# VHH binders against q9y6x5: the designs that were tried, part 171

Target 1, 379 residues: q9y6x5
Amino acid sequence: LPPKLLLVSFDGFRADYLKNYEFPHLQNFIKEGVLVEHVKNVFITKTFPNHYSIVTGLYEESHGIVANSMYDAVTKKHFSDSNDKDPFWWNEAVPIWVTNQLQENRSSAAAMWPGTDVPIHDTISSYFMNYNSSVSFEERLNNITMWLNNSNPPVTFATLYWEEPDASGHKYGPEDKENMSRVLKKIDDLIGDLVQRLKMLGLWENLNVIITSDHGMTQCSQDRLINLDSCIDHSYYTLIDLSPVAAILPKINRTEVYNKLKNCSPHMNVYLKEDIPNRFYYQHNDRIQPIILVADEGWTIVLNESSQKLGDHGYDNSLPSMHPFLAAHGPAFHKGYKHSTINIVDIYPMMCHILGLKPHPNNGTFGHTKCLLVDQWCI

## First folded at step 7 (VHH)

Design ya70 (framework vhh_8dlx_2)
Fold by ESMFold2-Fast, scan of step 7:
Order: structure tokens, then sequence, then C-alpha cells
Structure ya70 (fold): chain B 379 residues (1-379), chain A 118 residues (1-118)
């Protein structure tokens, strides 16, 4: 039987939460597995971009999901961060479930992971759920475990996505210890439920499980707002994405729009596309707009209004507040091993190795994750 | 010693076709994951497509109708067929291969320059 892998994401799980809150179930998982204390994600530090980077091993400029809201200058198409099912947006890369199904005559299963309800290169996950935030963690888990136990060809790669603690991080902010403690305890209980169910079904000992996240969370405030309407009139541009990275499509000459924006606020950087810092790897794609505004950590770009968000993400990927963690357990992983840092693009080649798949060209480095694996020599 | 040598580049007129070759030595092409990547002047790397050891091919969808990847196992050579060339296809074209389970191609050729101009 081929190796099996379940990839679980808790959206917006900031790495520092592990140091500031108690996670008895997650700690028991790590005790018999591995922990990467923080993962450096890709820019911009948003849900769709980073979830697609995890499963492709590519920077956003290479896989084409460059934001949660996008405009493609070549085709004139618009992408909504809601229920956009157009394969066009996802076809610039090959996610691992597609490779899994095409290389080895294996099945893939998905409970809500971004992109899994879309045909990509004419291939959709063998078993999947259409995205619906109202579906419980329990129902997602029940479907995934059913598919792992009852499939032909066998399900060897499965994904499970959960919206928390991101939704609560936005609502309360990561510094609201009382509310975040309650939310994170519930997440830990869900991890306990996951492990218990896998054990009860006889899956636990032979299944590789990765628990990770796409980004962290930073505290925002009504005292840290950048009012874009005070900088430039709406007649000058079309807004493709707002905060904390604003994507500006000029309606007039690009240089004139840039000149109106460049000195507007000391708390954001204004870049012409060709001047975006190379370290972001956020330039070489038609879906990246001619002018990008990048707010400083904790600052929110608004249109003459207050923001309801007390927490946000999307900021510079060098910020520790934007980093998630990675924990893993299973026959492929060492037991009781802690590692300091990896890049989020490194997850894909590691998963390909575990599944015996040949990885598509990617931006990750297998050497960064080999110390986690029992069949590899650690440096 | 693994070596990849691209050839077949040069100046070509818009609308024409061109076939690039990648001669491999030190390993067997049919046993390895291989691909083509290009870099236009002043731009980043753009993935063109791959061929798996079993012969299955995968393409960048923006290029899918314009390119074909193939190999000749008897001559240990990888090919990239390009049709309907445009000025925007002007780039250095690299072939690459991976031996191990890895995050990226382990071995790259030096590249061959394709210039599409009148």
Amino acid sequence: as target 1 above (379 residues)
Amino acid sequence: EVQLVESGGGVVQPGRSLRLSCAASGFTVSSNYMGWVRQAPGKGLEWIGDIYSGGSTFYNPSLKSLVTISRDDSTNTLYLQMNSLRAEDTAIYYCATGYDWGSEFDYWGKGTLVTVSS
C-alpha cells in the first residue's frame, strides 16, 4: 500500500500562540512527532495565496494566486475571494493532489482546502466538498476519514481546512487574551477529536498527519488607519484589493497616480510594480497590479471609514507575527524532534517525498525539512 | 557527472516555429523528471512545462497551445517544440532535471538564447 498523508490547516494560527496558551492535545501530538516552531510564509500573507503555496511549493508570482482579490491584465478577468470556480486562476501551477492523481493512479480527498473544488489542469480532487463555511469541523473530518478508509484507487493525499482561529483573530485581535484563550482551547479540542477519531478508525499508526497554517495575525487599532480617500480621488484608479496590501489599477497615467500616493502616509510604502522589493518574490505575474501599497504592521488602509477588524494579516512576510507553525506525526516523521524554522514553500517537496511523488519545479528546498524525516540523514 | 546542454536557439521571425534540444549525459532521461524554464530579459523565471519519467507531460496553461515537450530515449535528448513565436517569447531557455525527491530541479543547463525579431 502506498504512503498516506493528511494535511490539516487551521487558518490564521500565529506561531507565538503556542508559547502564550496551553495546547494539551497538540503537545501530545508533538511529543510523538515533530514541531517546526515557525514557518516563513510567502508575500502577501493572505489565505488563498499561502494555501496554494503550501500545495505547490511556489511563490505567488509563480502560482498565480497573488491575492484573495485579483484582476488579470491580459484576460481582463476578475477574481473574487468568495466562490470563484474558474480554473483560469489556478492553472499556473500544479498542486500536489493533481500530481498525486496523475503520477501513481491514486485518489485525493479534500474538505474545503482552497482550490480543491476547482478543476485544475482538467483534474479535480477525487473526493471533495464545495466550500461552505457553515459546515462543521466534525462533518469535514467524518468525510475525510470515510474517504481515507473506503476508496478505489486508494486516497493517499487528503486535506482538511478550518477557518479558525483566523475569524476570531480578526474579530477580537490576537492581544485579546480572554477571547483568544477560549478560541484556541476549542482548536486544541478539535485536534484532540481528530487524533481520537483516527485512532478509533485504525488510521493513526499508518497515516502521516501534518498540522499547519497559512499565516499569523497582528493587532490592529482605530488609531492606526490610513485613509486612502484623503490621498487620491476615486476617479484616478480602480481598486483591486484594499488592505493591508492595496492593489491599484490606474485609470490615468501610472506615474501621476504614483505621485499622488507616494507621500500620502508615513505608515505605508508605495511601489511601482518594478520597484517591489525582490525579497517579496511578488512582481512577475500579470495579476500583480501596476501600483502596490504596503501598510506597516498593524496599520489598516480604509476608504473614509473605521475598520471593524481588531486583527489582520497580509503584511510583510519577514514579520514574526505573520508566521504560522508546522507540527507532524506519522511513520515518515521523527518522534520528539523540534526544528526552528522552514519556508512555507518547503512543505510541498517534503510532502512529495513522503508520498513518493516526483515534485513539479518549485521554490522550496528539500534540505530544509530533511531533519524531520526518519529516512533522511540530518546535517 | 551530470551535464545538460541546450541547443537550437537563435534568431527567428515572428509566427515561425522552433525546436530546442537538450542533450543529457551522466544519467538516463527516461528515468528522471525533466522540464523547461525560460527567463525573458529583465523578468523572472517562467515555467514552461515538464515531462515525467513515464512520459506524461504538464504545461503552463498560458503556453499550453504553443509548446510541446517530448524526448528521445535512444539519444538521451529532451525537446521543446515552440509554435507561433512572438516577440514576448524572446528569452533564455533552460532544461533541467531532478534525481531525488526534491523541492526544485537539481541540475540545470547553461541555457540557450531565443530571439524573436524581424
Scores: ipSAE 0.000, ipTM 0.112, lowest interface PAE 21.8, mean pLDDT 88

Design ya71 (framework vhh_8dlx_2)
Fold by ESMFold2-Fast, scan of step 7:
Structure ya71 (fold): chain B 379 residues (1-379), chain A 118 residues (1-118)
Amino acid sequence: as target 1 above (379 residues)
Amino acid sequence: EVQLVESGGGVVQPGRSLRLSCAASGFTVSSNYMGWVRQAPGKGLEWIGDIYSGGSTFYNPSLKSLVTISRDDSTNTLYLQMNSLRAEDTAIYYCATGHYEDYGFDYWGKGTLVTVSS
């Protein structure tokens, strides 16, 4: 039978939560599988960009989902959560479910993973759920397991997305031990339910399961605000994205806008597009605006107002607070193996290998993940 | 030993056509997924299109009417046909394929430069 893979994302699951909280169900999963302690995500460290990087193996400047809010200067289109179903935004890359469906006449299934309810290159996930945050984890899991068991051609790749602990991380901040303990215990219970459901349906022994996340979370404060209105008047620019990475489209001369912004705060860096650090791989796309502002960790950019967010992400991808983890279990994976770090773009070629798919050209390196796999030599 | 060697680049006038070749060795193109990717000066990687082992092709929609990917199984060669070239098509063009050997690496050629100018 062809190999099967279920890819699960818990949004905003910071890697060091594993060291500061108890996860009995996740620990049992890891004991008979593998753990990557840190996954270095792509910049900017936001939900849509990093979820698309996981399934394409590409940096944001290459796959085109460069933020959760975007503007394309060439076509004059705007992207937000309300129009994420326009294929235009997603068509600069080929995600793994498209490759899975086209190479060997296999099916894909999706429960809410970003992009899976969009036809990309005229191909939509064979089975999918339209995004709706009100749908329970249990309903998403029941649909995924039904499709894994009862499909022709067979479902070989399935995805499952859950909004927590990101929503609670924003609301309480990652340093709120009492509230985060409750939230993370609930997530561990959901992982236990997932494993039990797969066992009860006879799927567990022959299914590869990856549990990962797109980014971490850092503590914010009303004492760490950058008021953009104190730097520059709204008549000078159009704001495409605000915090912690502000995307600025000048209405006047770019140099004049840059000069008004460059010395505004010691807690943000101001970049002309061509001066964005090469290490970010965040420069070469028309959806990246002429001026980018990057706030220091824990600082929030605001427009003459307070922020109610106690936690946020989007910051520099070198920050450990922005890093998620990866855990995996199944016939493709070693048992009881711990690995220190991989790049988030490395997940895609590893998944292609597990599924026997030919990867689309990508920025990942298969060699970085080979030690996780039983059919590979690790030295 | 997997190798990909692109050829056919050079200076070409706007409005003209150009065909790039990718000679493959160490594997069979008809048994592999292959693609074309370009990088214009100061830009990121832009996917052009690919061809699957069964011969199915799909393309970047912004380029679909301007490009065609084909292969010659007898010469183990992949082609990219480009029509109605514009100055904005100036880029390094890369041929790429996935790995089928024990230690798993993506294979890229070194690229061929296409300059569209008068």
Scores: ipSAE 0.000, ipTM 0.210, lowest interface PAE 18.6, mean pLDDT 88

Design ya72 (framework vhh_8dlx_2)
Fold by ESMFold2-Fast, scan of step 7:
Structure ya72 (fold): chain B 379 residues (1-379), chain A 118 residues (1-118)
Amino acid sequence: as target 1 above (379 residues)
Amino acid sequence: EVQLVESGGGVVQPGRSLRLSCAASGFTVSSNYMGWVRQAPGKGLEWIGDIYSGGSTFYNPSLKSLVTISRDDSTNTLYLQMNSLRAEDTAIYYCATGRYDEYGFDPWGKGTLVTVSS
């Protein structure tokens, strides 16, 4: 029987939540599987970019989903999280479900993972749900498990996405222990339900399951605002993305816009595109704007207004607060093994190995995940 | 010892509603997954639906609009609410449980008979 893999994402699950809250179901999952304590995500630390990096193994400058709001200067197209179904935005990379369907003549299934309701290189997931945030976790899981158990050709790769704890992280902030404990307990209960469902359907013993996330969350405050309107007039630029990474398209000379911005706040860095730090791997794409502003952790860029967000993400990917974790269980994985850190781009070549797929060229390093796998030498 | 005692069955007219109960002893219903299955005369076991420790419910698609599974954690009791009963719903109804660390359901009771008849 071909190997099977279910990839589950809980959006905005900050790695250190595992140390500060109790997760009995997740801990039982980890006890008989593996845990990577920190996953170093790609910059910018946003939902769409990092979800696409997980399934392509590419930095944002290479896969083309460089933000949740984008502008392409060559084609004059605009992208937002409410207008994400144009294949143009997704066609700069080949995600793993496309590779799975084309190399092995197998099926893929998807419940709400970003990009899975879009035909990419004329290939859409064999089974999928159109994105709708109102659809319950239970309905998503029921569809995925029915497709895993009842499909021909067999579903060998399946994805499941859930919006929490990100939505609550934004609303309450990660320092609100009362509200966050309730939210995280519900997530742990959903993980318990997922495991029990897979056992009931006879899937658990032979299925590889990865539970991960795209980014973390940091506390914001009304005392930590950067008012962009105090730096520069609206007539000088078009705003493509605002906070915590602002994407600036100049309407006048780029140097003149840069000079108005560069000394405006001690709590943001201002970069000309070619001066963006190499460690971000955030430079070589037409969708990256001529000037990028990067706020310091916990600071919010605003346009002469208050922000209602108590938590946010998008910040420097070196920050531990931006890091998710990865837990995995199944026949491909060791039992009871803990690993400190991998890069989020390393997940893709590991998944390709588990499924017996030849990966497309990618920025991940298979050697970084070898110690997680039973069929590899860990030296 | 784990024991499950089903109750609430009986003779009911077509179109009516009925609620079955399953009283558990020897374990906590909120810490385990629970389900309902039925067996009509001369047929095999038919899955009705499950409720998992976290509260998630999954139903047989052919029955979803007609049934609701719930639990009362304070009384350690599982329920099956059935609406718009039909003659084909005549069956012995079993509650079943499984532990988080174990596979499958084991119906640990004699069941409760539901007869839908005019």
Scores: ipSAE 0.000, ipTM 0.395, lowest interface PAE 11.7, mean pLDDT 89

Design ya73 (framework vhh_8dlx_2)
Fold by ESMFold2-Fast, scan of step 7:
Structure ya73 (fold): chain B 379 residues (1-379), chain A 118 residues (1-118)
Amino acid sequence: as target 1 above (379 residues)
Amino acid sequence: EVQLVESGGGVVQPGRSLRLSCAASGFTVSSNYMGWVRQAPGKGLEWIGDIYSGGSTFYNPSLKSLVTISRDDSTNTLYLQMNSLRAEDTAIYYCARGYDEYSYFDYWGKGTLVTVSS
C-alpha cells in the first residue's frame, strides 16, 4: 500500500501562540511526533500566496499567486477575489496534488485548501469540496477520512483547510488573551477530534499527518493608520492591492507617482519594482506592480477611512509575528523531536519524499527537513 | 474514586427517540474526553461518538444523523440522544472516560440495555 499523507492548515496560527496558551491535544500529537517551532513563510505573508507556496515549494514570484488581489500586466486580467476560479492564475506552478495524480495510479483529496477546486494544468483534485466557509470542520474531516478509506485509485495525498484562528485574529487582535484563549482552545479540541477520528477508522498508525499554517498575526490599532489619500490623488494611479502591502499601477509617469509616495509616511517603505529587497524574492513576475508600498509591522494603509481590523498579516516575512509552526506525526517522522526553524518552501520537497514523488524544480532545500524523518541520516 | 453510572435504557418501540444519561463522580466530565460505545448481543464493541473537554463532538459516520452527544457541566452528566430507533440499535450502551484522545478508555460504566422491539 503506498504511503499516505494528510496536510492540515489552521489559517493564521502564529507560532508564539504555542508558548502563551495551553494545547493539550496538540502537545500529545507533538510528544509522539515532531515540532518545528518557527516556519519562515514567503513574502507577502498572505493566505493564498503562502498556501500555494506550501504545496509547490516556490516563492510567490515563481508560482504566480503574488497576492490575494492581482493584476497581470501582459494579459490585462484582474484577480479581484481570492476565490477566482480562472486556471490562468494558478498555472505558473504544479501543486503536489497534480503531481501525485500524474504519477501511477494515485488520487488526491481536498477539503477547502486554496486552489484545489480549480483545474490546474487540466488536472483538478480527484475528490474536492468547492470553497464554502460555512462548512464545518467536522464535515470537512468526514469527507477527507471517507475518501482516504474508500477510493480507487487510492487517495495518497489529502488536504484540510480551516479558517481559524485567522478570522478571530483579525477581529480581536492577537493580544486579546480572553477571546484568543477561547478560539485557540476550540482549535485544540478540533485537533483532538482529528486524532480520534483517524484512530477510530484505523488510519492513525499508518498515516502521515502534518499540521501547519500559512502565517501569523500582529496587533493593529486605530492609532497606526497610513492614509494613502494624504499622499497622492486617486487620479494618478490604479490601486491593485491595499494593505499592508499596497500594489500601485501608475496612470501617469512612474517617477512622478514614486516621488509623491516615497516620503509620505515614516511607517511605510516605497519601492520601485526593481528596488524591492532581494531577500523578499518578490520581483520576477508580471503580476508584481511597478510600485509597492510595505507598511511597518502593526501599521494599516487606508483610503481616508478607519480600519476595523485589530490584527493583520502580510508584513515582512522576517518578523517572528508572521511565522507559523509545523507539527507532524506518522511513520515517516521521528517521535519527540523538536527543530527550531525551516522555510515554508521546504515543506514541498519533504512531502514529495514521504510520498515517493519526484518534485518539480523548487526553492526548498530537502536538507533542512532531514532531521524530522526516520529514513534520513541527521548529521 | 472514578465512577460512571448509565441510566435511561429499557424497551422502546421502533421509530421512537430515547435519551440515555451517564452520571459521573470522582472527576469532572468537562475536563475529560468522554465517549459512548455499544455492544449488540453476540457482537463486538461499536463506537458511537465522543465529546471533548471543549464540547466538540465527533460521531461514527454510520450513526451521525441518528445520534447527538451532549453534557450538562453543572450536574456532571453526559447524554446520548438517539432518534429513529431500529431493531439493530438493540444493545448495551456504555459511557466511558479517557484521560485524553490518545489514551484508551480507562473507566467504563456498567452499561444500560436498550431493546428496540414490537
Scores: ipSAE 0.000, ipTM 0.145, lowest interface PAE 21.2, mean pLDDT 89

Design ya74 (framework vhh_8dlx_2)
Fold by ESMFold2-Fast, scan of step 7:
Structure ya74 (fold): chain B 379 residues (1-379), chain A 118 residues (1-118)
Amino acid sequence: as target 1 above (379 residues)
Amino acid sequence: EVQLVESGGGVVQPGRSLRLSCAASGFTVSSNYMGWVRQAPGKGLEWIGDIYSGGSTFYNPSLKSLVTISRDDSTNTLYLQMNSLRAEDTAIYYCATGSDYLEGFDYWGKGTLVTVSS
């Protein structure tokens, strides 16, 4: 009789899409569950960092996945391929599926969630799929539900990741109502399919389901480009990550590189590592470079080239456009409750509570999510 | 007034393919759970597979390699494509729709007979 949890992510699902489009299946899910209208994610507002923050409850400087493209100054290793299976990058934290497998006689299952196809602290998800973007939502769902229903020891924690609406958000931009309407309707239909499949298999009544996302999306334009080559020559630095947060590794003295960059564009902030705003919690890790550039919302940093992206993310985590939502349903959750905001790092201790696991030290606050839960009191 | 009308049945030789159609009226196929079920002479109902409102398909594992379910939302029609037909595939084939898998199919067609012989 152990509690079970399925964590589902639709990459790049901006919170205000819920207000601007109709989601009949998601609204039915929420009616009998809970909705958190805004989830304040971690900086930088990128896929790999925020997905790892959800399952560890840690800021990026603490869990070590500080960008989708990284360089470690101590070991001189590069991370730039999503298929790189080197555990080195993931070993600075313990994700919930590892804790689930190690504290109890329990299994975990994963369909494509970042990090689940990597052995972390010598522990890989009991059941998993190697990352492949070509695998359909249907195949991911079929594997997850099979593992939830037919495993020994029982699967008590399962994850499912889907690349949309992020891919379409980049391609069309979030202001393209015609294309985004089509994409979001398809996602709502997939949510309907998920619920129907869980009901058919007898899983629905006893399974806790969380539907969330890692970040939002903002509109970009060919009229809002910052040409880094107009600021500084390539011979002065190595570029570790470009846009909208550029990670700069100086090849000459740091002060000279900083002086060439600091006033180059009114739409970009330039920080020496020690001057990065404390509110970002983005400073205390060897994978954070000596200089970072932070573009203003909707601005793209380029290398004397045009950008084809009509939408992007990675911007300041205080921006509502960068915020996802969280919806949940199941025996642990209240029915018909709406909450305004939580921090993305709060999801981890809440999930640990639901599963009866002792959380590793984390940056989340359980008190922020307790009003969502039936076994908790709130003021 | 929900109606389901199957068509495309008939006599077919072993090893051949056949596509069955189900024309729906009174509701939208893209908004409902739909499926195919068959009944061989003297036997009980056998589930073939389903298509959910969002388009996800789930099949009886014993039949998965032999059948494909699809729909045409513009013509409000459900299809069952069957390949490599065998004598044991001789049955009456029903299309059905429901609002919830747990309650089963609420509405059924009258069925179409498929005979696999000689």
Scores: ipSAE 0.000, ipTM 0.271, lowest interface PAE 16.6, mean pLDDT 89

Design ya75 (framework vhh_8dlx_2)
Fold by ESMFold2-Fast, scan of step 7:
Structure ya75 (fold): chain B 379 residues (1-379), chain A 118 residues (1-118)
Amino acid sequence: as target 1 above (379 residues)
Amino acid sequence: EVQLVESGGGVVQPGRSLRLSCAASGFTVSSNYMGWVRQAPGKGLEWIGDIYSGGSTFYNPSLKSLVTISRDDSTNTLYLQMNSLRAEDTAIYYCATGDYWESGFDYWGKGTLVTVSS
């Protein structure tokens, strides 16, 4: 029987939530599987970019989803809506479900994972749901399990995306222990439902399941605002993305715009594109604007207004608050193994190995994840 | 078409309780952020509380002891229970739903007026 893999994302699940709250269902999953305590995500630490990095193994500058809002200077196209379905934006990489369908003539299934409702290189997931946040976790799970059990050709790769705890993290902030405790308990209950459903359908024993996330969350405040309007007039630039990484397209000379911005706030770094730190791997793409502004952790960039967000992400990927975790269970994985850290781009070559797929060139290192796998020699 | 219809408002005596209903159509309440917001005459919007898609409830700390939010997923209806009503609770009460916190509430009902008066 071909190996099967279900990849599950709980958006915005900060790694240290595991240490500060009790997760009985997730703990049972980990006890019989593996835990990676920290996953170092890619910059910028935003939903669309990191979800696409998980399934391509590429930095954002290489896969082309460089933000949730983008502008391409060559084609003059705008990606201003997080639900944009133009294949142009997604075609700079080959996600694992495309490889799965084309290389092995197997099926893929998707419940809401970013990009799965878009034809990429003329290929769309064999079974998918058009993105709609109104669809319950239960309905997403029921569709995925039905497709995993009853498909011809067989579904060997499936994805499941859930918007929490990110939405609540933004609304209440990660330091609101009372509200975050309730949200995280509900997520643990959903993990319990997932495991129970897979067991009842006879899928659990032979299915590889990865539970991960795209980023973490940090506390924001009305006392930590950067007012961009205090330094530069709107007539000088077009704003492509705002906070906490602002993407600036100059309407005048780039140097003049840079000079107006460079001393705007002590809590923000201003970079010309070619001066963006190499460690970010965020420079070599036409969708990265001529000037980017990077706010310090917990600071929000605004346009002469207040912000209602009590939590946010998108900050420097070296910050532990931006890191998610990875837990996995199934025949490919050891039982009771704990690992400290991997890079988010390492998930893709590991998944290709589990599925028997030849990975496309990528930025991940298979050696970083081999100790998680039963068929690999660890060191 | 997304539609929210609040009901249960009216004139109520100080110290009494009142339950508001919000009937939703065009989407499922169990899958969305649902909330209650009020606006007193001449004042700004005040957040009362909301319910997470998984059923967890969150309240404005200043109102937490006085209100309870619940839903009936089978009838696609959201409720706001209010206890110990005071004159300062006089407001138009809105139910609202949103896709994602970053965009706030995308859809609002037309509101139902609650007047607390002796």
Scores: ipSAE 0.000, ipTM 0.120, lowest interface PAE 20.8, mean pLDDT 88

Design ya76 (framework vhh_8dlx_2)
Fold by ESMFold2-Fast, scan of step 7:
Structure ya76 (fold): chain B 379 residues (1-379), chain A 119 residues (1-119)
Amino acid sequence: as target 1 above (379 residues)
Amino acid sequence: EVQLVESGGGVVQPGRSLRLSCAASGFTVSSNYMGWVRQAPGKGLEWIGDIYSGGSTFYNPSLKSLVTISRDDSTNTLYLQMNSLRAEDTAIYYCATGYSEWDSYFDPWGKGTLVTVSS
């Protein structure tokens, strides 16, 4: 019987929430499994890019989902003017569900994970749900568990995505303890429901479960705005993405646009594409625009003086506020082991190992996750 | 470039209806995820609802019976229809685009439009 893996993402689950709030169900999961306290995600620290990095093991410049809004200079396609189901945007990498279906006589199942409702390299997840934020966690869980138990060829890789605590993090800000406490308690209850459902269906003992997230969240304020219109007239450029990383496509000479922007705000770094710091691994893709603006943590770039966002992400991936965590349980994992940090790209080769798949070339390092696994030597 | 300009606010009497507009330029409303948010004086941000690129709408359950979101693709304009206005509806109303339905609903683009419900 092949090994099975369920990968669960709670969008925007900042690692530090684990220290500041009580999670009885998650703590019970960790007690019998493993915890990685911080996962260093990829830049930019946004939902689409990081979810695709988890399942490909690649930096954004390599997998091609470089932002939630994109423009491709070679083909002149614009992502914000097309649907998210255009395979063009996703075809620069091979996600694990595609590899799972092509290397073995196995099926994949997906409840809302980004990219799973798109045919990638002419392969779509065997079972999937079209994205719809109105679909409850319970309905997503019901479909995933049904597919895990009742599929032929067997489902060996399944994904489950949930929008919280990201939506509430944006709405209330991560420092709103009253509202965030309510939201995080609900998420812990959903984790309890997940474990209980898997136990009741006889799946728990033989299923590897990973609970993780794509990024964290930081507090924003109307006192921390960068008004782009104060620096440059909007007629000089096309805006591809705004905040906290602005992607600028010049309509005039690139150097002239750069010179107008470079001293605009002490709370924003302005980079020509070739000058983007190497540590970001955010340069070598036609979808990365000629000029990138990077706001300091908690600062919001605006076109005029309006912003009602109380929390945001997308910032420098070295910031602890941008880091998620990873918890895992199952036959592949040790019990009661805590690990300090891994890179988000390391998750992919670990998952390939658990499933017995040969990974595509990737930026992850299997050695970083060895101590989590029972079949590996960790000394 | 992307620009959103909200309009239609003003002083309205309790029990009346009001329609707010959001005129978009630099992108196509029918191809993008769009939403409305509001902020009452001294209070936090409250999400009203959103509209998918395909035309499906989603609402805050506390407001669902009182509001309708629609668009006019020919004029590239998003609308918020509000019915049975009460004093607690006094707020600055913002339209926002999520460049993707996955993430950025809460990125307001304009200055907003002030609605005051007063007798």
Scores: ipSAE 0.000, ipTM 0.207, lowest interface PAE 13.4, mean pLDDT 87

